# Ledger of designs, part 154: VH-VL binders against q9umr5

Target 1, 268 residues: q9umr5
Amino acid sequence: SYKPVIVVHGLFDSSYSFRHLLEYINETHPGTVVTVLDLFDGRESLRPLWEQVQGFREAVVPIMAKAPQGVHLICYSQGGLVCRALLSVMDDHNVDSFISLSSPQMGQYGDTDYLKWLFPTSMRSNLYRICYSPWGQEFSICNYWHDPHHDDLYLNASSFLALINGERDHPNATVWRKNFLRVGHLVLIGGPDDGVITPWQSSFFGFYDANETVLEMEEQLVYLRDSFGLKTLLARGAIVRCPMAGISHTAWHSNRTLYETCIEPWLS

## First folded at step 8 (VH-VL)

Design i44 (framework fv_nofazinlimab)
Fold by ESMFold2-Fast, scan of step 8:
Structure i44 (fold): chain C 268 residues (1-268), chain A 122 residues (1-122), chain B 112 residues (1-112)
Amino acid sequence: as target 1 above (268 residues)
Amino acid sequence: QVQLVQSGAEVKKPGSSVKVSCKASGGTFSSYAISWVRQAPGQGLEYLGYIIPIFGTASYNEKFKGRVTITADKSTSTAYMELSSLRSEDTAVYYCARVDYDEFGSYGMDVWGQGTMVTVSS
Amino acid sequence: DVVMTQSPLSLPVTLGQPASISCRSSQSLVYSDGNTYLNWFQQRPGQSPRRLIYKVSDRDSGVPDRFSGSGSGTDFTLKISRVEAEDVGVYYCMQGTHWPYTFGQGTKLEIK
């Protein structure tokens, strides 16, 4: 039988967004138990990511316990960061495939129409002022806001992403790395036409330098230092990169070709 | 300069709800975080929560979670604090205050409203 | 929650003399960015609180030089070099490092 699948949604999202994904899974892998977690839906998705990690952890523990052969995670957008932390903090997870569906793994540095409408200047250049403070770090979007022009503030003030990426030291870093390395496959999905995740290469652990030139995963210090195990996973053959053009941010979980190409092969 | 003006005093019955307003003038409303703090008669200050208007969602002190709701209306530059299931222990002056930021960060409450007395009495 | 403890709670001072208020936190207030989010507020009778000091030692605009803040980690002090009649009121320390943010009990400064 097929391993159970756990789905974690993104910012301002809910389980309803995954109805097509569930249909695809049922068609190709009939009998798969798919659980879409209805936690931190809508505006609650703005709660601090560590709070979300704790809540999702409590929800996944009984699912993993009932599946001794292992489980798969499909984690969309912001949800991919929640799943990154789950894999690090759980010393007993049994995740086979971690499928990261257009998630800002190195952070976000880009405007949305929502942010542009609210401010007279470019919001992306000014969000660091609020985000890199104790007040801002109580909101999920600030937990992974990564301003390449204020990298020193990001490294020092990020209460979440800088820590799980090993960009800043943490007492639990060695244990988090060991736990993360137990994952069977890290499947990275994203593409240039996403329109929300900025830069889109963040979904593949690439990111802007100070000149807003994208450096790919292998040029990142977190990879070169093997801070949480990316270099080790790549050497093991456990990282899968599946970029696809022509897919907008809200379509990753409802495109059949994407599903067949990038997701289906990893659902054993 | 930014000024915060709060709604007037309220007398409420136990079990009811109160909604206090805080209207900002001067500066860009959406660039500020708005905090809510209360002070019972003769007592110290207690933090209820705060809202960053651009995110549309507030952070609440666990002590008040489930009873307090903080909202913001950007079109009127007004923040609101609603407290439900009122008890006599909720009798206090309720303050709104701005959390600003500069080139280097956000530091705390630099501009305060005049306060709103809420009395819970049967 | 972080407990903030002020001493003294009552501070009678002679006009023109210095005054000092202590504030201690139950854990370090140093945030990961290296800043310490310790604020001092003054509340005059019948008025809203007014921030005097932020980040341990930075004075707000319009706050006289006679007010100074100092300290580190868990131990902080507000000093008034020469107390004036207008300084009568209650002084509160506040930490903004750890959520939920918390205040000290307050120190009532009176002219004797």
Scores: ipSAE 0.606, ipTM 0.824, lowest interface PAE 2.0, mean pLDDT 90

Design i45 (framework fv_nofazinlimab)
Fold by ESMFold2-Fast, scan of step 8:
Structure i45 (fold): chain C 268 residues (1-268), chain A 122 residues (1-122), chain B 112 residues (1-112)
Amino acid sequence: as target 1 above (268 residues)
Amino acid sequence: QVQLVQSGAEVKKPGSSVKVSCKASGGTFSSYAISWVRQAPGQGLEYLGYIIPIFGTANYNDKFKGRVTITADKSTSTAYMELSSLRSEDTAVYYCARVDYDEFGSYGMDVWGQGTMVTVSS
Amino acid sequence: DVVMTQSPLSLPVTLGQPASISCRSSQSLVYSDGNTYLNWFQQRPGQSPRRLIYKVSDRDSGVPDRFSGSGSGTDFTLKISRVEAEDVGVYYCMQGTHWPYTFGQGTKLEIK
């Protein structure tokens, strides 16, 4: 029997978006129990990420408890950040493969497809003013907005991403690192034609410096300091990088070639 | 200077809904938060919720969640607060207010509308 | 929810004399960015609230320097060095650090 699969959706999304993914899994791994979590759908996906983590945690606990052999997570876009936090806050998770499907793991600095039509230049350059305040931090987008020109504000005001990435100190950091390191495989998926995740290398823990030059994972302080275990996981051979060109943001969960290349091999 | 102008007083029956408007002039409407605060006659201030127009959705105080809806129309620079299933205890002056937005950040409501009296009576 | 407690609730003051209003929060108002999102508002009879102070001690543009804010953590004070007739009204403290944002019950300042 195959390990159960838990799917966590992204921003302005719902469980319905994964019908093709479920079809692919059924074809290659018949009998797999796939649970697409139907929480924080549509506009509810803008709720603070810590609120979402609590809700998803409550849904995930009984699924993991029923699967002593382990489970797999497939976490799309913003959902990848929810899963990052789940793996850190759960002392008893039994996740084998964590499949991060085009998620802004180092943050977002650019317009999303859903927001591009709203004064794109002013949104990108000025969003820091509201995002790095208590008002902004009650919205998920601001929880991972990472303006490279105001990195000091990001580090101090981000209530979520700066904490789970170990970019700002937190009392629970040591426990979060220990918990995250229990994951079997970290499968990172993304690509240059995504069109939403900016920079796209954020899906692979790369990000802009102050000049908007992308520095890859191995040049990031969070990696060099091993803040939540990336360096340890890479040394263990547990990080898989699967970039693919030609895939737009809303197509990652419905592309058969992507599934066969990047997802299927990690579902046991 | 940013200025907020609200719609006029309303008298409503119990069980009905009211929709109050708040039109902004001056400044970049999409980039700041618009808060809604109410004040019952002779009472203090109570925070209902707020919207950041660029996100297209609002954050609501749980006390009012399910009854209050806050929306924004960028084309007219207008925010709206709709309160449904009205009760006599909803009789209050309803204020919109802008959360300040400058080079240094956002700290609280710096510009307020004139208020809209909503009276719920049969 | 964070409870904001003001004292006194009624403040009769002689013209030209100083006035002081206390505001206490049920938990620390220091946000993760090191800022304290404590605001003071003045509401004159029949008017909308007007922000006087933000970030504990910063005055809004156009607010006379006779108004000053101070405090840290959970204890805050608004001072008026010389009360003038136009200062009559209700004063509210507000916290913007923890959602939902909450106000003190208000202090009514009256000329005796």
Scores: ipSAE 0.732, ipTM 0.887, lowest interface PAE 1.4, mean pLDDT 91

Design i47 (framework fv_nofazinlimab)
Fold by ESMFold2-Fast, scan of step 8:
Order: structure tokens, then C-alpha cells, then sequence
Structure i47 (fold): chain C 268 residues (1-268), chain A 122 residues (1-122), chain B 112 residues (1-112)
């Protein structure tokens, strides 16, 4: 029988977004216990990511304890960052497949379709002013805002992403790396037509350099230094990359072809 | 350059709610945060919360969480602070203040409104 | 919550003399970016607070150079080199490093 599946939603999201995903899982893996966590829904998704990690941790502990054969995580958009940190702070997680649906793993730098009503097209160039401050770091979106033109400010002010990616030193880094490496499979999903996650390669640990040229995962210092275990996982054969064109940001959890190609094979 | 103008004094009964407005002029409203601070008669300053209008949401001091709601209307460049379940201890001058920023980040409250006296009496 | 402690509670000074106000925090105010988000505000009778100093020692526009801020970590000082009549009021330190942001209890400066 199938391991339980835990689903973590994204920014301005709730459990209702996953109704199609649940249908697909039930069709291909009948009997799977799927828990979609109803924490930090809607506007509460803007709470600081460390606060969200603590809340989700409390919710997943009893689920993992009841599943000695392990569990799978499916984490969407911002939820993928919550799951990244969750896997690092839990000394005893038993996650087999961590499936990341279009999550900005190296950060976000770009105007979203949602935010264009609030700012002119230069919003992305000015957001660093408020985000890289104690004020801004109390909001989840600023926790993973990664302005490649102010990388020094990102490295010094990010209270979340720079730390979990090992881009800035932290006393818990060695333990976080050890814990993260317990994961069986890291399944990365994303694509060029997402329209929200910018650059879309952030979902695969690629990101902009200072000239806004995308450098892929293997060219990132965090990979080369093996700061939280990406190089080790890749060498172990534990990283799966599943890019797909033609899928918009709100469709990753409701596209059957995407599910069959990228998710279904990892739900043992 | 930025100016903050608050609504007028309010007298409220215990158990009711009050909603104070803070209208910004000059500068770009969405480009800064608006803080709310109160001061009871003869007492010090107490931080209630703040809103970053571009995110459409606010952060609240735990002491007031559940009773305070801070909102912003970008079309009118106005921030609002609503406090419910009023008690006599909520009698205070309520201030809004802008959190400034420059090329190096955001700092603290550089421009303040004139204050709104809220009196809670039976 | 970070506790901010000011001393003295009241500060009677003679016109033209220097004045000094201390502010201590219960934990370090150095943020990960290397900045210390310790600010000083002046509140004259019947007026809104006005920021004098931000980030320990940066003086706000229009603030006379007789006002200076110094300190590091947990210990901070606001100095007025020559007190003038217009300086009467209550002075508050504030930390903006740790949420929730907190103020000192205030120091009332009076002319003797």
C-alpha cells in the first residue's frame, strides 16, 4: 500500500486548490491517505515563513509518527520553501518523496501578474528597499525576495531563504544539512510558462546573476559548496528534474499530464 | 514631502469599535509602510502594528491581535486602524507614522500624523 | 519582547548645559545586515513624536547638530551638547530590530 501524502499550499492559497490533485491520486493510487494542511490560508500565507514552518511542523509530526514506512510531501509554490525548511529543522522526518511544484527555491525577482496593479513595471527594482529590513522580513514574500542587483543586501537581511540555502552562515547549518539529506527523492517541477515564478529556473535551483543571466543549479555556490546537500543528493541519484512547458502558475496541481509525468511515479 | 492627516477625535462606549483613518499625501503611497502607535494619557508609546500596502496585509503586536485590524485603500492613499471590544484602558491618542526607506533599506518612523484622541467612556 | 530601559526618568537641566539620556536593550539590536535599528524620538508638549536620530547615530533632516546618538549592541546614549528652551519634552528610544517593536519608557527633560 501507498505512503500517506501531505500537501502544503502556496501564497494566497487554501486546500480547495488541490481538489484535482486529490482526484488524480485517488485514480492512480487508490487508498492513499492525503492530508491537505489548512494552516496559513489566504492572507495568513503572508506571515513570516519561520512562523509557518513551526505551525506546519506541529501538524506533520503526528502524521509522520503514524506512518513508519514514510510519507510523501507535495508542496506548491511558496509552500515548497516551507517544506525545504521543514525538512531541515526536523531531526526525525521520514519523508520519501519531496515533490516541489513550481517553488522559488533560489528566490523570486520579478513582477507577478497579480502585483502589476500595485506598481509600474519597475516594481521589482525597488522592492528590495522595504524587503531587506526588519519590517519587510515579517512578511513571507520578502523572506524569499532575491534581488540579483543587491545580492549583498539579500545575503545580509534575508531571515529565511539565505539561511536555508546556506548562502549565509548559521549555527544550525550542519544539523539542517544532515536532516535535509534524509529525504529519499527531491522532485523539482516547473516551467517557462508559469508566469509568476521569476526566473522560472528558480524552481530548479537556478537563478539570475548580476546581469540577469540565469545560472543553473550546478553553477550556484550553494551547490558547489554543497551547503545543504544538493550536490550529495544529485550524486546519490536522488534529484529528479521535471520541467514542463505550457503550464501557468495556478495549473501545476490541476494538469493531468503534469501529474502523470512528474508526480505519479514518485508516490509509492 | 510626505504628510499624514488623521481623522478627528472619537468618543466611544465600552464594547464598541473605532476606526481611525490616516490619509497620505506626497510620495508614492504603496512604496512605504504605515505604522500605528498609541499613547495613553500621561503614558509612553506602544506599538500596535503596521501595514505594507503593496502586500495588502498587516502585522500586529500580539497584545492586540484579534482586536486590531489595519487596512489600506490604495485608491485614496488612506490607511485605517480599527480597534474592537473597546475598554477604558484603550483611551489614548492613536498615531499613524510612515516607515521611510532609501537605497539601503527601510528604517523607522520619520513622518507622523497629528494623532487622533479616542476616549472610551460610559 | 525586547525590554527597553531608559535612564534617568526625569532630567532637569540648566539652559546651556549638556544633557545625556541612556537607553539599554534586553538583547542585542544588531540586525543580520549589520545595522542597529535603534532610533530616538522627541515629543514636545501637545505634539506628535518627531524622529531625531535613526540607526543609532544618523541625524534626521532639520535636527540640530547639538543632538547626537551613540552606542552599540545593547547600550545607547542620546546627547544634547547645549540644552535650549525648545528641547523641553519627553525623549523615547525605540528598537526596530526584533518584532514586536518596543519603546523605552521615556525621559522627561525639563528646564531648571
Amino acid sequence: as target 1 above (268 residues)
Amino acid sequence: QVQLVQSGAEVKKPGSSVKVSCKASGGTFSSYAISWVRQAPGQGLEYLGYIIPIFGTANYNEKFKGRVTITADKSTSTAYMELSSLRSEDTAVYYCARVDYDEFGSYGMDVWGQGTMVTVSS
Amino acid sequence: DVVMTQSPLSLPVTLGQPASISCRSSQSLVYSDGNTYLHWFQQRPGQSPRRLIYKVSDRDSGVPDRFSGSGSGTDFTLKISRVEAEDVGVYYCMQGTHWPYTFGQGTKLEIK
Scores: ipSAE 0.557, ipTM 0.804, lowest interface PAE 2.3, mean pLDDT 90

Design i48 (framework fv_nofazinlimab)
Fold by ESMFold2-Fast, scan of step 8:
Structure i48 (fold): chain C 268 residues (1-268), chain A 122 residues (1-122), chain B 112 residues (1-112)
Amino acid sequence: as target 1 above (268 residues)
Amino acid sequence: QVQLVQSGAEVKKPGSSVKVSCKASGGTFSSYAISWVRQAPGQGLEYLGYIIPIFGTANYNEKFKGRVTITADKSTSTAYMELSSLRSEDTAVYYCARADYDEFGSYGMDVWGQGTMVTVSS
Amino acid sequence: DVVMTQSPLSLPVTLGQPASISCRSSQSLVYSDGNTYLNWFQQRPGQSPRRLIYKVSDRDSGVPDRFSGSGSGTDFTLKISRVEAEDVGVYYCMQGTHWPYTFGQGTKLEIK
């Protein structure tokens, strides 16, 4: 009787990472049908985010069709951005809770092991030269690279994040906003000890200004302009913020206290 | 196992250009970065620059900017280093070396070519 | 540019005895991620360099355990616990923390 749960993994990840999450769900909501999508695993997670959105869309359509009472999404790290786009491009999604586990919703600006694997000699200060090129935009990590010192390049070159955030105009923006607003709850999870998502407040739609001072969601133009519906969702009481300290990036899906506090309450 | 094979020795006149090749075999060419390092006779190692073939991105040590160009041709799995306006001080063995992305290669230069001797005669 | 200074420049060693090479950097090599990108390379006569150590103390695959690296911040050491005939060559430290990447001037290990 519980709504089905669809899990979307992150960068260089696979379904195996969610063993503990599945155990927690089975313990607290026995009988829940959980589908962890085995698409774009490992190195394939580097494919352009729009390509990933298309593939995940094809996978979720039959799952949603079988659950007329609705589904829940749990989307980890980069997967949270995939899910944001899914909710915007699907005219007929029936998502109740969208649970975003430490996802860089306003973008990423930090040196991490993931970036060093792909760009071993580049620093965060120079990555804009690669990411905002046509070649760079063929890689998922560059689709949400947001250099606060080159915001003009981000706005003009980002083929994904700037568009889904409504920071740059798109013909489908009005339809994407209408579709996204159908979500029941937007549950945002993240914390200061993540160590990968930079700034960690990106998981809550906060981000750096040009001086690398974090401005929270309510100070962002995307919120103030209500570009894709954040202000409307907040006014509706549909945004849940669940920050937790002491959790590293790879532990969000395997911490029982985090699950009980931030995830379990939203799995009807 | 990845191997890097470089072109043969060259003798050049001052003011001319030299283009050294580095052919990769084993592994996927686009999965690694190629660095270029030189060594003057009896001297130490000096880093020239690198290329990331998958992005076409090259970066150069400021000392050589304007004279060095690093390129890659995926169809032949070959990286190139071209140095122009040659001086006698450019006489050195030039090495290519890889940084493997598949190993989360944040440390680089684990496989080296055999070296190419470039002699600039007066 | 970061200056890497090695000592000694010439290291005569008796076979079977230990050897130690020091490397100092003009700036801290701790990167913003907490890692220290200090490498050690060996170059045997007439051969290309090969990497022995990366991230201060991690040994490359196939490198004998008689080679060890240690250090922090700006001061690093490569140790060979028992020198073999095959160890003759020049040893270089290299930093990969700050662009452009720079090498020490080299230490020539030779048998007395």
Scores: ipSAE 0.006, ipTM 0.418, lowest interface PAE 10.4, mean pLDDT 87

Design i49 (framework fv_nofazinlimab)
Fold by ESMFold2-Fast, scan of step 8:
Structure i49 (fold): chain C 268 residues (1-268), chain A 122 residues (1-122), chain B 112 residues (1-112)
Amino acid sequence: as target 1 above (268 residues)
Amino acid sequence: QVQLVQSGAEVKKPGSSVKVSCKASGGTFSSYAISWVRQAPGQGLEYLGYIIPIFGTANYNEKFKGRVTITADKSTSTAYMELSSLRSEDTAVYYCARGDYDEFGSYGMDVWGQGTMVTVSS
Amino acid sequence: DVVMTQSPLSLPVTLGQPASISCRSSQSLVYSDGNTYLNWFQQRPGQSPRRLIYKVSDRDSGVPDRFSGSGSGTDFTLKISRVEAEDVGVYYCMQGTHWPYTFGQGTKLEIK
């Protein structure tokens, strides 16, 4: 009776992270078929995002085919960007709710504790040198690295995020927009205490300007130009914003109040 | 200025593994990528893979996937290439080379190590 | 995989005369940023390769101006305006635009 749920994990993550989420879904929507995709786990999550999109696409096709009434996506952190691309490249997706769980939808620019473990010398200001090359673009982190001080390099070199956001032209942009607009609901979740996603408003399509002042979604060129359908979705009443304070990056999928407030209502 | 020094020649038996080191001096180790390229005697160059040391993971040519592992130790400024399940056709000089990020991204392989001869024979 | 084809494979030249090596790729090497990541390497007998040129035509530091690169899209040329004895060796083109990165077969330059 309930639509199947497909879960896509994040960077350095695996299916095990979602055990509490599965318990919550089972309690409130008993009988829901939940598939947590066990692809690109751990260090394999550093593979290029287009490679991950291809692999996840192959995994979701049979699930969607078995559910003619539709499916829901819950996509965590980096996984939210994978799901953004899936919805654009699939001419035949039947996704009702796309639940983006603290994902850097406009990109990442920060040397938070997560990046400090990866980049101990706080290389935020210099990471653009590595990321904005064909060689750096073979790593997922660089696919959504968005340095607001080198926006020209981001626009020209990003092989993933600038393209799916319509920030740089692509021959498939019109088709990608049409496909994305088939989604029933875009549920955006995130919050100021995440501690990893920088700026946290990236989860709501906000981002830094050149002075590191955050501009919200409605002030972004991608929204104003309706590059992939955000303005159309908002006008249709299909965008849900669910910010919540007090939740760290690794706790979004294991907080009951968050689940009941932001996720449960969208799992028909 | 920047110099890459590789470990010495190795003679290995078929089925074993070899681990070649590449120590960098000069510059910041994290500011460049390290590529691994091999050359069989009298043959051309073949690209194995590369590592960006700050990411702690590598990208491999599909031809060697499952047999090659490239790692980096930032504390010693040393990259490693390990090749397992060695066959006679793996006999080659193995080179490390760095790519500089200084102008608008990495262009790859501007400084090369001296090479390490790996001979696979019984 | 992108196939890189060099011509000629053997290049005998007279000392002081010009030499040219062609490199052709099976698909365009223009990256989305408008740059073309085509490199040229020189390998002298018994030595490690040395990069001469990157981004089609940019010369590495310390490389003599007698070496020049040109080309676009799929067709590239390395030219030596005046061949010197030290130029003997094998020359390789390499593309860094498409993964996996690939080399040409090599061109052996010899003095006649």
Scores: ipSAE 0.502, ipTM 0.777, lowest interface PAE 2.6, mean pLDDT 89

Design i5 (framework fv_nofazinlimab)
Fold by ESMFold2-Fast, scan of step 8:
Structure i5 (fold): chain C 268 residues (1-268), chain A 122 residues (1-122), chain B 112 residues (1-112)
Amino acid sequence: as target 1 above (268 residues)
Amino acid sequence: QVQLVQSGAEVKKPGSSVKVSCKASGGTFSNYAISWVRQAPGQGLEYLGYIIPIFGTANYNEKFKGRVTITADKSTSTAYMELSSLRSEDTAVYYCARVDYDEFGSYGMDVWGQGTMVTVSS
Amino acid sequence: DVVMTQSPLSLPVTLGQPASISCRSSQSLVYSDGNTYLNWFQQRPGQSPRRLIYKVSDRDSGVPDRFSGSGSGTDFTLKISRVEAEDVGVYYCMQGTHWPYTFGQGTKLEIK
């Protein structure tokens, strides 16, 4: 039988968004037990990411315990960062495929049309002032706000992303790296027409330099230093990159072609 | 210059709710946090929670979770604090205050409203 | 929650003399960014609190230089070099490093 699948949603989202994904999985892998975690929905998705990680951890432990052959994670948008941390803090996870659907793995820096709904002012250049403070770090979006013009503030103040990416030292870094490296496959999905994740290459561990020129994963210090295991995973052949054009941010979990190309092959 | 103006005094019965407003003028309302702090007569200051209007949600002190709701209306540059299930112990002056937002960052409450007295009596 | 303890709670001072208020926290107030989010507020009778000091020692605009803040980690001091009549009021320390943010119990400064 097929390994169970655990689904983690994104910012301002809920389990309802995955109805098409569930249909696709049932069609191609009938009998798969799919659990869409109904935690931190809607406005609660703005809770600090470490709080969300704790809640999701409590929910996934019994699912993983019942599946000695392993489980798969499908983690959408902000949910991909929750899953990154889960894989690091759980010293007994049995995740085979970690499928990251358009998640800002190196952070977010942009005021796209979708973000203007949430941020009606010119927030991009000014968010660092509140985000890189104790007040801002109590909100999930500030936990992965990565202003390339204030990288020193990001490195020192980010209570979440800079730590899980190994960009700032943490006492648990060695254990987090060891735990993360137990993953079977890291499947990265994203594309240029997403419209929300900025830069879109953040979904593939690329990011802006100080001139807003995108540097890809292999040029990042976190990769070169192998801070949490990306270089080791790539050498093992465990990183899968699946970019696809023509898909907007809210469509990654409901596009059949995307599912067949990027997700289906990794659901054993 | 930013100025915060609060609604007028309220007298409430135990078990009811109160909603205090805090209207901001000057500056970009969405870009800073609005804190709510209370002070019982002759007592010290107690932090209830705060909202960052641009995010559309608030963070609450655990002591008040379930009873306090902080909201913001960006179109009118007004923040609100609603406290339900009122008790006599909730009698206090309620203050709104801006968490500073300038080129130097955000460090604490630099601009305060005038305060709103809420009296809970039977 | 981080407990903030002020001493003294009552501070009678003679005009023109110095005054000092101590504030101790139950945990270190150093945030990951290296900053210490320790604030001092003044509340004059019948008025809203006014921030005097932020980040331990930085004065707000318009605050007289006779007010100074110092300290590190868990031990902080607000000093008034020469007390003036307008300084009468209650002084509060506040930590903004650990949620929920907490205040000291207040120190009432009076002219004797």
Scores: ipSAE 0.723, ipTM 0.880, lowest interface PAE 1.5, mean pLDDT 91

Design i50 (framework fv_nofazinlimab)
Fold by ESMFold2-Fast, scan of step 8:
Structure i50 (fold): chain C 268 residues (1-268), chain A 122 residues (1-122), chain B 112 residues (1-112)
Amino acid sequence: as target 1 above (268 residues)
Amino acid sequence: QVQLVQSGAEVKKPGSSVKVSCKASGGTFSSYAISWVRQAPGQGLEYLGYIIPIFGTANYNEKFKGRVTITADKSTSTAYMELSSLRSEDTAVYYCAREDYDEFGSYGMDVWGQGTMVTVSS
Amino acid sequence: DVVMTQSPLSLPVTLGQPASISCRSSQSLVYSDGNTYLNWFQQRPGQSPRRLIYKVSDRDSGVPDRFSGSGSGTDFTLKISRVEAEDVGVYYCMQGTHWPYTFGQGTKLEIK
C-alpha cells in the first residue's frame, strides 16, 4: 500500500485547486489516501504564517499518527513555506517525501499581478515600507517578502522566513534543524515560466544579491553555514531538483507531464 | 452570516459631495474587499471601485478620476464611498458589496448592502 | 474597457419552460492563470443584486441547481432549466478578468 499524501495549498487557494493532482495520484498509485487540508482557504491564506503553521500542525498530527510507515507532503506555492516550518517545529514528524511545488523558499521580490491586487499603487521597490513594519508582518505575503536592496530590514523585521532559514538567530534553531533533517527527501520543483514566483530560482533556494543577480543555493550563506540542514541533506543525496519550463504558476498541480516527471517517483 | 447595512437616502445639489457608509456585521470585515457599484434609475450596474480594509488599499475605476474616494474604519467595521463634484447624471442607487477575489481576478460580489439612493438636483 | 453584451435584453418565458441568456465579451476573459472570471447576478424587483454563478459555472451557496452557467473565451450562457415565478428579475453578466470590471446591459426575465 502507498504512504498517505497530505496536500497544503497556496496563497488565495483552496483544496478545490487540486482535483487534477488527485486524479493523477489515483491513476499511478491507486489506493493512496490523499488529504487536501481545508484550512486557511482563500482570504484566510493572508493570516500570519506562524498562525497557519499552528493550524496545519493540529490537522496533520492525527494523520501522521495513523501512518507509522510515514507520509508524503505536497506543498504548493506559499504552502511550501508552511510545510518547511511544520517540519522544523514538529519533534516527531514522519515525513518521507516533502515535495515543494513552486514555493518561494528564499522569499519573493517581484511585481506580480496578485501583489497589484493587494497593493495596487505599490512597486516592488517600495513594498519593504509596508512589509517590514510590525503591521505588515501580520500578513503572510510580507512574512516571506525578501527585498535584496534592504537586507538589513529583512533580517531585522522578518518574523518568519529569516527565522526558518536561519538567517537570523533564534533560540529554537538547533531543534528546528534537527527536526527538519528527519525528512527523507526534499523534492524541489519550479521553473522559469512560473510568472509569479520571483526570482523563480527561489523555488530551488536561489535568490537575488544586492545587484539582482541570482545566486544559486550552494552560494547562499544559509547553505554554506548549513543553518537548517540543506548542506547535510544534499550530502546525503536527499535533495531532488526538478525544474520544468513552460508551466505557469497555477498549472503546477494540473500538468500531467510535470506530475509524472517530478512528483510520481517520490510517492512510494 | 455577513450583513452590509448602508446609510439612508441623500438629496444633493450639483457640485456638492456625498459620503455613503456601509457597516458590516456578523462576519470578518477586514479579510474581504468592499466594492462599490451604482445603478442609475432604470439602468444597469456600474463598478466604481473597491477597498481592502485590512490594508486600507483602494482602487478606482478611471472614469471617476479624482472624484471618488473609498475609505474604511476597521474599528467600526464601516466602509465609506465619497463622490465629489456631483452632476445630475450621478443620480443612482449606490451599493456596497463584499467582493470575492483570488490572486488574479474577481469572482464578483457575494453579499450586497440594501443600496443608498443619491439624488442630485438643484 | 471590456464591453459585455447580453442577448436578449427582454426575455418573456412561460412558467416551467427553460430560459437561456447569452453574454459576449469584447475580448477574451481567460486570464494568464487559465481561469475565466465571468460571473452572473440576479436582481429581483426592488432588491439588491445577488450572485448566482462565479467562474463561469460554479453555483453560489443556496442557488438552485436549475441555474447553470457555461461558456469559454468570449461567449457565455446562463440557463434556467425550469423557470419559476420567483425567477422574475434582471440578470447581469460581469467580467472580473480585466480592470475595470464591467457588467452586461441586463436581461429582463418576465413570465408570459
Scores: ipSAE 0.000, ipTM 0.464, lowest interface PAE 12.0, mean pLDDT 88

